# VH-VL binders against q9c950r261to396, part 9

Target 1, 136 residues: q9c950r261to396
Amino acid sequence: VPTFEDVKEVTIRRSKLAKWLMEPFFEELIVGCFVRVGIGRSKSGPIYRLCWVKNVDATDPDKTYKLENKTTHKYLNVVWGNETSAARWQMAMISDGHPLEEEYRQWIREVERTNGRMPTKQDISEKKEAIQRTNS
Below, E stands for the ipSAE of ESMFold2; O stands for the ipSAE of OpenDDE; V2 stands for 0.75 times the mean of E and O plus 0.25 times the DockQ between their complexes.

## First folded at step 2 (VH-VL; framework fv_ixekizumab)

Design e6c (at its last look DockQ between E and O 0.62; V2 from the best seeds 0.00; counts 0 for: pae E 3.3 > 2)
Fold by ESMFold2, look of step 3:
Structure e6c (fold): chain C 136 residues (1-136), chain A 122 residues (1-122), chain B 112 residues (1-112)
Amino acid sequence: as target 1 above (136 residues)
Amino acid sequence: QVQLVQSGAEVKKPGSSVKVSCKASGGTFSNYAIHWVRQAPGQGLEWMGVIIPIFGTADYNQRFKGRVTITADESTSTAYMELSSLRSEDTAVYYCARGGEWLDYYYYMDVWGQGTLVTVSS
Amino acid sequence: DIVMTQTPLSLSVTPGQPASISCRSSQSLLHSDGKTYLHWYLQKPGQSPQLLIYKVSNRFSGVPDRFSGSGSGTDFTLKISRVEAEDVGVYYCMQSIQYPYTFGQGTKLEIK
């Protein structure tokens, strides 16, 4: 079971998504990583969920939006718990902050509740290496 | 085109519960915020809470002190609002509404259901 | 909770004349992202509310250009340049800067 530190190392922030958006390696890199999806605001601050990226959906070119200073029609299909329950999100809704340990624990509980699948430690290690290569 | 269709009017006794359904069609369901808003006869609008179906947990207006439960069933594209311990002042039209996945529309409601009248009387 | 106060609560307008509705919030609706989360809805008689103006001044799709919104911080205004019979109903402002979302009391617009 991947630890919070394992997941944290492969959680991609909005600024990184925007930076890599047009690169030929983008989809291969981001699939299997994590993102923090913004879902609302309370008196105590923003509310996020830590989600696993299943794929990139670019099949509707008319659904464009602004991501920082770029325009795109790429969306992230993410999983919360069970892989059969994927949902599409604009990357503009992704946090530019780092995940919190409580967000990781929420993700673990949801995977357990739904009998979902999670990445192996090997999957995480391969993603970590891929991220490091693109930063070089 | 996106539509929200709610369950029909109900008459309830004080102390009972009501569960109103809101079925979405014409788009995806799991990543849309579904809000519940009520309106007592001759009164204004009152926000009750919200759910994003994929996440399964809701955020509530604390005014209801845990009497409201909002849920969603992704397989049927249906959201539910259950209000318990009904009182006569809960007589109202109950609306479901959603925002879009577009960043500019996410935090306001652009599609509304037709409303469900719930009457609480002895 | 953020209190939203509308004035007037009721107005009666001769067709073709302008109308103006004020909305005040108990705290700023300007978010640190630079956007202001104040919206206007119209509820026509016997209908569900419909979105009219979002984020202060942005007209929603299909809304006539005689509707305009303005304001900042805590003070906002909805204007109808020339009222038509179809504009009859109750107008609500709403904030969505934080939960719980809150509405103004409503302003009933009638035709004389």
Scores: ipSAE 0.386, ipTM 0.800, lowest interface PAE 3.3, mean pLDDT 88
Fold by OpenDDE, look of step 3:
Structure e6c (fold): chain C 136 residues (1-136), chain A 122 residues (1-122), chain B 112 residues (1-112)
Amino acid sequence: as target 1 above (136 residues)
Amino acid sequence: QVQLVQSGAEVKKPGSSVKVSCKASGGTFSNYAIHWVRQAPGQGLEWMGVIIPIFGTADYNQRFKGRVTITADESTSTAYMELSSLRSEDTAVYYCARGGEWLDYYYYMDVWGQGTLVTVSS
Amino acid sequence: DIVMTQTPLSLSVTPGQPASISCRSSQSLLHSDGKTYLHWYLQKPGQSPQLLIYKVSNRFSGVPDRFSGSGSGTDFTLKISRVEAEDVGVYYCMQSIQYPYTFGQGTKLEIK
């Protein structure tokens, strides 16, 4: 099971998504990363779910939206448990903040409950290295 | 054409529980929000809670003090709202409503069920 | 909780004449994302509520252009340029900037 620190290091914030959006490496790099999907707002603040990125979905070129100062038709297919929970989301709904430990715990519980895919240490290490190579 | 069809009217005794269903058809279900809103006779609208089926966890109006339980079954595209410890003041029409397509980041209710009358009387 | 206050609570309008409903929130409905989360619903007699305007000024699909929404921050207005018989019902404003979502008291529109 990846540690919270491991997940934090491969969690991509909205601003980074916007930065990488048009880069040739983006669609490959983002696979296996984590994102915080905004799903609501309470009196205490926004509510997020920490999700695993399956792939980029760009199959609807006519459905564009704004991400920061850029226009895009690229969406993220993310998973919150197992493959049956895969769903498409606008990157504009992704948090620009760091994940919380409680969100991490929630994700772990859901993966275990649904017998979902748990990233291996090797998966995390490779993703960290890939991110570092593009980190500038 | 997306539709929400709710279960039929209920008559309940005080202290009992009621569970209302809301079946979605004609569109996606899992990544849409399903809200529950009630309306007492001759009164306004009161938000009860919401669930996004794919995430399973619901959020509630704390005014109900834990009496409300909202669940969803993705396999049947059905959401449920259970209200326990019923009292006469719970007599109302209960609505489910779709909270907009989350793909578009909209936080409004664009499709409503037909409503379910729940009458609480001794 | 955010308190939504509508005025008036009722109005009677002659067909063809304009109508205006005000909605005030106890706090700003402008989110940091730049969007304002104020919406209008109409509940016709014996029916479920239906969406009219979303995010202050956007008409929902099928809504006639007689309806318009405006406002910012904490003050919002729904206008009907020429009231018709089919416009009879109760109008509600709603905020969705945070849970719990809250509605105005409702404004009952009747025809003279």
Scores: ipSAE 0.341, ipTM 0.817, lowest interface PAE 1.9, mean pLDDT 92
ESMFold2, look of step 2: ipSAE 0.270; ipTM 0.747
ESMFold2 (binder alone), look of step 2: mean pLDDT 91; pTM 0.941
OpenDDE, look of step 2: ipSAE 0.262; ipTM 0.792
ESMFold2 (binder alone), look of step 3: mean pLDDT 91; pTM 0.940

## First folded at step 3 (VH-VL; framework fv_ixekizumab)

Design g1 (at its last look DockQ between E and O 0.05; V2 from the best seeds 0.00; counts 0 for: pae E 2.3 > 2, placed apart)
Fold by ESMFold2, look of step 3:
Parts: sequence; structure tokens; C-alpha cells
Structure g1 (fold): chain C 136 residues (1-136), chain A 122 residues (1-122), chain B 112 residues (1-112)
Amino acid sequence: as target 1 above (136 residues)
Amino acid sequence: QVQLVQSGAEVKKPGSSVKVSCKASGGTFSNYAIHWVRQAPGQGLEWMGVIIPIFGTAYYNQRFKGRVTITADESTSTAYMELSSLRSEDTAVYYCARGGEWLDYYYYMDVWGQGTLVTVSS
Amino acid sequence: DIVMTQTPLSLSVTPGQPASISCRSSQSLLHSDGKTYLHWYLQKPGQSPQLLIYKVSNRFSGVPDRFSGSGSGTDFTLKISRVEAEDVGVYYCMQSIQYPYTFGQGTKLEIK
């Protein structure tokens, strides 16, 4: 079971998504990472869900949106719990901040409730190394 | 085109509960927010809460939390709002509404159901 | 909770004349993403509400040019440049920068 720190290290911020958006390696890099999907704001601030990236969806080329200073039609299909319950999100809805331990615990609970799959520690190690290589 | 179709009118006794359904057709369901808004006769609109079906977590107006339960069933593309311990003041039309399209999907309500009149009377 | 206050609460307008409805929020509706989450709805008699204006000034699809929205911060205005018979109903402003979402009290527009 990956720890909160394991997941935090492979959680991708919106600014990084925008930076890598047009690179040939984009989908290969981002699939299997985590993102924080915004679901509104409370009095105490924004509310997020920590989701696992299943794939990049670019099947609707006319559905464009602005991501930072770029325009794209790429969306992230993300998983919350079981991969049979995937949903598509524009990357503009992804947080540029750090995940919280409570967000990680919510993800763990949903994976357990749905008998979903988790990345192995090796999967995470490989993603961490791929991210580091790309940042160099 | 997306449509929201609600269950029919209800007459309920005080102290009972009511469950209103809202079925989405013609669009996606899992990542669109479904809001519930009520309107007492001759009065304004009151937001009750929201659910984003993939996350299964509802956010409630604190005024109603404890009496209202909002759920979603992805397999049938249907959201539900249940209001318990009904009082005469709960007599209202109850609307479901979808929170925008993919670009801004939960910040405004662009598709509304037809409304469900719930009358609480002995 | 953010309180939304509309003025006037009712308005009687001769057809062809302009109408103006004000909405004030108890705190700024400017979100950290740089957008302002203030919207206008119309509920025609016997109908469900319908979206007119989103994010202050953007007309929703199919909304006539005679409707316009303006404002910033806490003060917002909906204007109808020339009122027509089909504009009769109750107008609501709504904020969506934070939960719970809240509506103004409504402004009933009638034709005299």
C-alpha cells in the first residue's frame, strides 16, 4: 500500500501539466500519477479529491479550453476508487498545491470500499524517477 | 441535449419523509454536479446541496444538514434527494439542476428539472 | 454564508422601457482564479429557472442582446435595455464562489 508520502511525490500540479502538455512523452508520464481535482470551495478554502490518472482523453478536438497560457483539448480521465468509475476532467480544474493527508485517507477509504486497485511501491518509484528525469 | 426529469408530485404527512428522483438523459453524468434547489409557494430559491456523482460525496447547506440526504446512482444516471422529519414549512417545489457543462460544470446551473411539488399536510 | 441582497424586490415597467436590477453580496465574489462567480437567472411564470448571465457579464446561449450584466467585487447589475412581454418573471442573482451557494431574494418584473 503506498504511503501518503509515496503518493505526494507523484502528485502532479496544474503548472507541471501545463509545462509538459505538448511534449511527446506527456501521456506516458502522467498516466499512473495523481492529481487533485477541485470540487468546490467551503468557508475554509478549496475542496479537492486526490485521483489516480487512468489516461489522457483527446477524442473531442473541438472541446478546447485554456490551461494557464495555453489552449488544449486534452482531458484527464481520473479514477476515484475503482477504475470502472472513471471520469473526465479538464486540467484547469487541477490544483497547483500540495495534497493533504485527509485527501489521501479519503482516497484510501474509497479504494477499500470499491475493492479498487492501487499502484505498487515499484510503480510509484518508476514514476518518481520518470518525473525527476523530465525535470532535469 | 441534456434533460433532467424528476419524479411526480407528492403529498406527505408531517413527520414523514420524501425522496425525489432526478434522472439525467442525453449527456454525461459522473462528473457533472447535480444541485437541489427548493422554492416555497410565492417565495425565492434556496440551494439545498450538491453531489458530484463520481465522488459520491454530497455538500449540504448547513440549514438542511441532518434532514437532507443527497445520493447518486451512476448506473441509472439518477440523483436523489430525501428530506426527513417533514414539516409544513417544507411544502415547496423541489428542483434538481445540473452544474454547467464540462468547462465550468459545477459553478452555475444551466439545465433544470421540471420541479417536484411536495405538499406537507395532515 | 454569503448573503445576496437584491433591489428592488419588485419592478413594474412599461413595454419598451429599460429595467435595472441590483445585487449586492456580503463579501467579494472574486475567486482566486481571477473569475467572479455571480450569475443571473430568470424564472418565468409557471416555469423552472433558466440561466441568463453567468460570471457577471456572459450571456448564456440564446439570451437576447437586450440583457446585459455588469459589476465587480460586491456590486452587480442586470440591465434590460428594452423590456418585452416575454421578460416577465422573477430575476435572481446567485453566487457560487463557495458553498453553500446562495440566491438573492428575487426581483419580480411585471409589465404595466
Scores: ipSAE 0.571, ipTM 0.866, lowest interface PAE 2.0, mean pLDDT 89
Fold by OpenDDE, look of step 3:
Structure g1 (fold): chain C 136 residues (1-136), chain A 122 residues (1-122), chain B 112 residues (1-112)
Amino acid sequence: as target 1 above (136 residues)
Amino acid sequence: QVQLVQSGAEVKKPGSSVKVSCKASGGTFSNYAIHWVRQAPGQGLEWMGVIIPIFGTAYYNQRFKGRVTITADESTSTAYMELSSLRSEDTAVYYCARGGEWLDYYYYMDVWGQGTLVTVSS
Amino acid sequence: DIVMTQTPLSLSVTPGQPASISCRSSQSLLHSDGKTYLHWYLQKPGQSPQLLIYKVSNRFSGVPDRFSGSGSGTDFTLKISRVEAEDVGVYYCMQSIQYPYTFGQGTKLEIK
């Protein structure tokens, strides 16, 4: 099971998504990363779910939305538990904040409860390296 | 006060399908999971599946071998459970129940519908 | 699937006397997050199930303090102090540590 620190390092914030959106490496790089999906609000503030990114969905060029100062038709298919039930989200709904440990714990619970895919240490390591190369 | 109101009793022939509805009121539908549980006459409780409306994600008890389809309509705060290829042993009361595990950190069913009797007979 | 085993399957109790129901799981219900996902439901005659206890020992809203839950790992107990007529029904334990959720067989509580 990847550590919270591991997951934090491969969690992509909204501002970074907007920055990488049109880069040729974007669709490949984002696979296997994590994002915080805004799912609603409570009395204590916005509620996020930490999700694993399955792929970029750009199959409908007519469905555009605003991501910060950019217009895009790219969506993220993300997974909370079992990847057989991936859901599509606008990147505009992704948090620009850091993931919380409780969100990480929730993700772990859901993956185990649904017998979902748990990223390996190797998966995380490779993703970290790929992200680092992009930032260089 | 949160309530789940289910559709009325059904009488079906073997081989047909039934679709039961569960309408939620008094809360935020998209914040919770909707479970389906059935109970054959004089028997215990059997978990069928769950849907998380905000994601549209559904998980099923594999014992039903793909006969169960759970959907949700956020605009009407209604969840649906469809059971196909009905057989006599599918005769049961079907319950929908709210799970708070999506927003809170509890994985239990705190609100239940009144139940829907589905009778399968030739 | 996780198998939940309740004992006894039926119980006849004199009003005012205590009752105890056991629930055993085929594997530990303790998650790595430190929480134990075992819950108790009551189904009164002709009614839908209702939540009594969640996560082993937490009484749900409106549940009298006569009800208490305890246990750990694979062994759990529901206790009722001073059973009342309104407590008649079938009690179920349930695990939610993994899909599919599974219930015990149920314990029918009757009044003598």
Scores: ipSAE 0.395, ipTM 0.832, lowest interface PAE 1.1, mean pLDDT 93
ESMFold2 (binder alone), look of step 3: mean pLDDT 90; pTM 0.937
ESMFold2, look of step 4: ipSAE 0.525; ipTM 0.851
ESMFold2 (binder alone), look of step 4: mean pLDDT 90; pTM 0.940
OpenDDE, look of step 4: ipSAE 0.347; ipTM 0.820

Design g2 (at its last look DockQ between E and O 0.07; V2 from the best seeds 0.00; counts 0 for: pae E 7.0 > 2, placed apart)
Fold by ESMFold2, look of step 3:
Order: C-alpha cells, then structure tokens, then sequence
Structure g2 (fold): chain C 136 residues (1-136), chain A 122 residues (1-122), chain B 112 residues (1-112)
C-alpha cells in the first residue's frame, strides 16, 4: 500500500490548483491525486481530510465561486474511503498546507473499514512524475 | 473591496434583547468566517463567537452560552448576532469581523465592520 | 481560558524611534498542525481594529515592513522599527488556538 510520503507527493495544494486551473491538462493531471479538504472547524484549528480526486465537475456553469484571483465553476469530486463518501467540493475549500501523517493514517483506516479502492504504488509513481514535469 | 456594514446604535433596557446585523459586500460571503467581538467603553476586545455560513453552525464563547445566537442569511449576505437577557455590563461596541477566504485563514480577522454601540440602561 | 498578557500597557515613543510590545500566553499557541495561532491588531483612535500580523510573523497586505512579529510557544513580540504618527493607537495580541479566542489587554502607543 502506498506510504505517507507516496501520498504526500501527489497531494495538490490550493495554490497549485489555482495555478493550473485554466490549463488544458488540468483534469487529467488532478484526477487520481489527493487533496486536503477542509470539512469543518474545531476550537483548536481547522479539520481536514485527505481525499482522493475522482473527477472534475464543471457541469453547472452558474455555480461560480472565487478561487484566489480567478472565478471558476470547476468542482472536485473526491472520495473518503469508498464511493459512498463521494462528494463535490469547491477548490476554495482545499488546504494550501501539506498533509499530516495522522490525516494519512485516517485515510488508510477509512479505506480499509469501507473496503474502498486505493491507488497502487505504480499509480502514484506515474502521478509523481506527471506533477514533477508540470512543476518545471 | 470587501466591506462589512453593521446596523445602527441601540439603547436597550435590562432584560431585553438586541439583534445586530452585519451585511457583507464584495467577495463570496458563504466561504468566509464571521466573528463577533465586543468592546466595553474604555476596555479591550472580547470574542463572542463566530459562524461560517457554508457550514451553517455557529460556535460561541462559553461565557455567553445561552444568551448569544449567531446566524447568517446567505441570500442577503448578512450575519446576525442576538444577545438576550441584557445587563448593564453588556453596554459595548459590537463588531463583526471577517476571517480569511479559506479554511486555514478563518482564525484571524482581516476585515472589520464599523461597530454598533449597544447601550443598556435602566 | 488562555490568558494573554501584554507589556507594557502604555508606551510613549519619540517619532522615528523603535517600539517593542510583548505578549505572553498562559499556554502554548503551537497547534499539532505545526502552526502558531497568534495575531496582532491595531485599533487607531476612533476606528475599528485592523489586522497587522497573523500567525506570529506574517504581515497582512498593506502593512508597512517596519512592523515585524516574532516569538514562539508562549512568548511573542511585535516590533516597530521606526514609529510614525500614523502608528498611534492600541495594539492587541490575540490567540485563536482554543475557545474562547482571547485578546491581550492592549498596549496604548503614543507619540511624545
């Protein structure tokens, strides 16, 4: 199964999403990556989950929102555990911080609990290379 | 260009309630955190609670538990703070303030309303 | 509640001279996410508060670089390298690591 470092290297931050938003390769690059989704707040900080990106949803052009200095109607469909958890999120709700090891462990536990799908190490290796080429 | 405009000053009797409005202009209201902070005359700042409209649930300073209600109306981009069972020590300027535009930034207040003076006198 | 203690409560500074304000918290403001939730605000006479510094040392947009923040754990400092007339007002530190979020008592800065 992929390690925390494997997943961390294919976790996309909000600033990168905003940078790549208008590129023709955006959806192909982002699908199969991870994002830290802000799912709420606590008295001692934000609550994030490390989620796997299923696809980019741009089907409702009237549902616009601001992402940094841009306006978009692109949303991320992500999963936590298995497909039962699939949910659509604004990219504005994605963290610009790096994932925490506990967030990774929670993801692993949820995938196992729900008999969900996991990327292979090969899938992740291919995404790492794609991201690195784009960051040139 | 984000602005917060609050309702006008109010004079209230002890035991009554007050509801202060905070209308946001500019930006995406549903994604902001709206904090409420009060300042008694000649005193410092006291955090009362907040709401994040997209989540719909408010959290409060326990000191005000049971007396304060914070709500938001996304259709009018307006947050509200209602304080009940007013006492003379509730005389203060009440501010609304916006957190940042992303969840990580909600925890500090980058735009403040002009303040609403609430005077509680017998 | 986390108690935030500022020193001094008042200071009077000759224009062009530096100023330093201390803020001490009763508990660490370092979160398990590696971030420190300590912020600084200025309330100019007759105005609402305005953000100066967030998360210890980050200047908010439009804040002059003569303002700087530092510190860790429980001890924090706001410095003004060269005080100007527009800097008069009351400075507050604030923690947002734990409910209720709390402010220091304020430090009034005046020009001599």
Amino acid sequence: as target 1 above (136 residues)
Amino acid sequence: QVQLVQSGAEVKKPGSSVKVSCKASGGTFSNYAIHWVRQAPGQGLEWMGWIIPIFGTADYNQRFKGRVTITADESTSTAYMELSSLRSEDTAVYYCARGGEWLDYYYYMDVWGQGTLVTVSS
Amino acid sequence: DIVMTQTPLSLSVTPGQPASISCRSSQSLLHSDGKTYLHWYLQKPGQSPQLLIYKVSNRFSGVPDRFSGSGSGTDFTLKISRVEAEDVGVYYCMQSIQYPYTFGQGTKLEIK
Scores: ipSAE 0.015, ipTM 0.641, lowest interface PAE 7.0, mean pLDDT 88
Fold by OpenDDE, look of step 3:
Structure g2 (fold): chain C 136 residues (1-136), chain A 122 residues (1-122), chain B 112 residues (1-112)
Amino acid sequence: as target 1 above (136 residues)
Amino acid sequence: QVQLVQSGAEVKKPGSSVKVSCKASGGTFSNYAIHWVRQAPGQGLEWMGWIIPIFGTADYNQRFKGRVTITADESTSTAYMELSSLRSEDTAVYYCARGGEWLDYYYYMDVWGQGTLVTVSS
Amino acid sequence: DIVMTQTPLSLSVTPGQPASISCRSSQSLLHSDGKTYLHWYLQKPGQSPQLLIYKVSNRFSGVPDRFSGSGSGTDFTLKISRVEAEDVGVYYCMQSIQYPYTFGQGTKLEIK
């Protein structure tokens, strides 16, 4: 099971998504990363689910939306638990903050409950390296 | 045409529990949220909570102090709302409603069930 | 909780005349995503609520164009240009920007 620290390092925030959106490496790089999907708000602030990114969905060019100062038809198919339950989200709903430990715990619990795919240490390591190369 | 069909009326004693079902037909279930809203006789609408079936997680109105449990079965396209420790003030018509298309996160209720009357009396 | 306040609570209108309902929220309903999460519902006598307007000004499918919604921030208005008999019922505004989602008290519309 990846540690919270591991997951934090491969969690991509909204501003980074906007930055990478049009880059040739984006669709490949984002696979296997994590994002915080905004699902609502409480009195204490917005509520997020930490999700694993399955792929980029750009199959509907007529469905555009604003991400920061850019217009895009690219969505993220993300997973919370089992990959068969992948769902499409606008990147505009992704948090620009860091994940919380409670969100990490919730994700772990859901993956275990649904017998979902748990990223291996190797998966995380490779993703970290790929992200580092991009930041260079 | 999307429809939500709820279970029949219930008569319950104080302290007992009630579980209302809401079956969706004619459309997608997993990519939408299911809300539960109740209405006491002659009163307004009160939001109880919702569930996103594809994620399997629910959020609740904390005013119910943990008495509400919302679940969903994707295989049968059915959502459930269980209310425990019933009291007389829980007497109301309980509605399930489909949230706006989840993929676009509109967060409005575009399809409503017919309602289920739950009467709590000694 | 976000308090939704409707005015008036009751309205009697002559058929063919316009109607206007106000809804105020205790805090802004504008989300950081640029959308405003204010919606209007109508509950006709003996029926379930039905969606009229979503996100302030978008008419739901099948809703006549005599219905319109407007507003921003904390102040919103539902207008009916020409009230018809079928418009009788209780109108509710609702916010969905913050848990718990909350409704206005409702505005009962009757025909004179």
Scores: ipSAE 0.050, ipTM 0.713, lowest interface PAE 2.6, mean pLDDT 91
ESMFold2 (binder alone), look of step 3: mean pLDDT 90; pTM 0.935

Design g3 (at its last look DockQ between E and O 0.66; V2 from the best seeds 0.00; counts 0 for: pae E 8.5 > 2)
Fold by ESMFold2, look of step 3:
Structure g3 (fold): chain C 136 residues (1-136), chain A 122 residues (1-122), chain B 112 residues (1-112)
Amino acid sequence: as target 1 above (136 residues)
Amino acid sequence: QVQLVQSGAEVKKPGSSVKVSCKASGGSFSSYAIHWVRQAPGQGLEWMGVIIPYFGTADYNQRFKGRVTITADESTSTAYMELSSLRSEDTAVYYCARDLGYSYGEDYFDYWGQGTLVTVSS
Amino acid sequence: DIVMTQTPLSLSVTPGQPASISCRSSQSLVHSDGKTYLHWYLQKPGQSPQLLIYEVSNRFSGVPDRFSGSGSGTDFTLKISRVEAEDVGVYYCMQSIQYPYTFGQGTKLEIK
């Protein structure tokens, strides 16, 4: 089971999504990473969930939106728990902050509750290396 | 103040379907998980399934998966449970219940609807 | 499915006396996040269930301090230190560690 630090290291912030958006490696890199999805607001501020990126959806070029200084029609399909929870999100809804330990605990709990899948430590290690190569 | 208000009692024939509504007022509907629990007359509680409106997908108790559909409409802050191919043993009070687990990390039901009696008889 | 077994199924208690209800799960309710997902509800006559205790031992807001919960792993207990007339109803334990969520069969508490 990956630790909170393992997951944190492969969680991609909105500013990085925007930076890499146009690169040919974008989809291959981002699939299998985590993102913090803004799912609503509470009395104490925005509510986020830590989600596993399944694929990039760019199938409707007319569905454009602003991501920072850019316009795109790329969306992230993410999973929280099992595969039946797959949902499509604008990258503008992704947090630019770091994941919280409580968000990690919630993700673990939902995966176990739904008998979902987790990345292995090896999967995370491979993504960490891919991110490092891209940042260098 | 959060309230869950359910639709009224229904009398249905075997083989038909029923759709029970659960309207949430107060708070942030998209950040809740809405569960459905039923209670046959004089019996205990049975969990049927859940929807997380923000993600738009539902999970079901396998004993109901082929007959239950749980949906939500964020614009009206309303969750729905539809049970098809009704049988006499489906006569029960149907409750919706709120779980804040996807907002605050809780996994217990802090608010319940008033219940909806569904009677299945010829 | 995780089977939740409550004992006793019925209690008749003199006001002011203690009461104890046991709940046993067929599997551990301890999650990898360190929490134990066992909760207690009371359904008073003619009402919807209401939350009493969450995560084994935490009293929900407004629940009197005469209610307490304890337990570990698979064995849990709800105690009422001094039963009062308003405590009449059916008590249910519930696990929320995995789907489907399951309840004990209920313990009916009556006043003698």
Scores: ipSAE 0.007, ipTM 0.641, lowest interface PAE 8.5, mean pLDDT 87
Fold by OpenDDE, look of step 3:
Structure g3 (fold): chain C 136 residues (1-136), chain A 122 residues (1-122), chain B 112 residues (1-112)
Amino acid sequence: as target 1 above (136 residues)
Amino acid sequence: QVQLVQSGAEVKKPGSSVKVSCKASGGSFSSYAIHWVRQAPGQGLEWMGVIIPYFGTADYNQRFKGRVTITADESTSTAYMELSSLRSEDTAVYYCARDLGYSYGEDYFDYWGQGTLVTVSS
Amino acid sequence: DIVMTQTPLSLSVTPGQPASISCRSSQSLVHSDGKTYLHWYLQKPGQSPQLLIYEVSNRFSGVPDRFSGSGSGTDFTLKISRVEAEDVGVYYCMQSIQYPYTFGQGTKLEIK
């Protein structure tokens, strides 16, 4: 099971998504990363869930939306528990904040409950390296 | 007051399909997971599947071998359970139930629908 | 699948006397998050199931104090300190630690 620190390092913020959106490496790099998806509000504020990014969905160029100052038709197919239940989300719904440890625990809970795919240490390591290369 | 109101009783022929609805009120539908549980006459409870309407994701009991389809409409706060290729053994009362696990970590059924009797007979 | 086993399957109790129902799971219901995902439901005659106890020992809203839950790991118990006529029905334990969720066979409680 990846640590909270591991997940934090491969969690991509909204602002970074907007920055990388049009880069040639974006669709490949984002696979296997985590995003913090806004799922509603409570009395204490917005609620987010950590999701694993399966792939970028750009199959419908006519379905555009605003991501910060950019217009895009790229969506993220993300996984909450089991990969067979992937769902499409606008990147505008992704948090620009850091993930919380409680959200990390909830993610692990859901993956285990649904017998979903747990990223390996190797998966995380490779993704970290790929992200670092992009930032350099 | 949280309520789950299900559609009325159904009588079906073997091989046909049935679609049961479950309308939620008294809360935020987007915060729920909706489960389906059935109970054959004089028998216990059997979990069929679940949907998280906000995500649009569903999971199923593999014992049904793909015969179950669970959907949801957020605009009407209604969840649906469709069971195909009906058999006499599918005669049961079907319940919807909600949990707040995905939003609040409450992985138990705090509210149930009134149940829908589905009778499968020739 | 996790198998839930209740005992007894039926019991007849004199009003005012205590009752005890056991539930055993085929594997631990303790999650790494520290929670135990074992719950109790009551289905009164002609009604839908209703939540009684969640996470082993927490009474749901409106549940009388005479109901209590206990246990750990794979062994759980529901107790009624003083059985009343309104307690008649079938009691089910359920695990929600993994899909598919599974129920015990049910315990039918009757009044003598």
Scores: ipSAE 0.385, ipTM 0.835, lowest interface PAE 1.3, mean pLDDT 94
ESMFold2 (binder alone), look of step 3: mean pLDDT 92; pTM 0.949

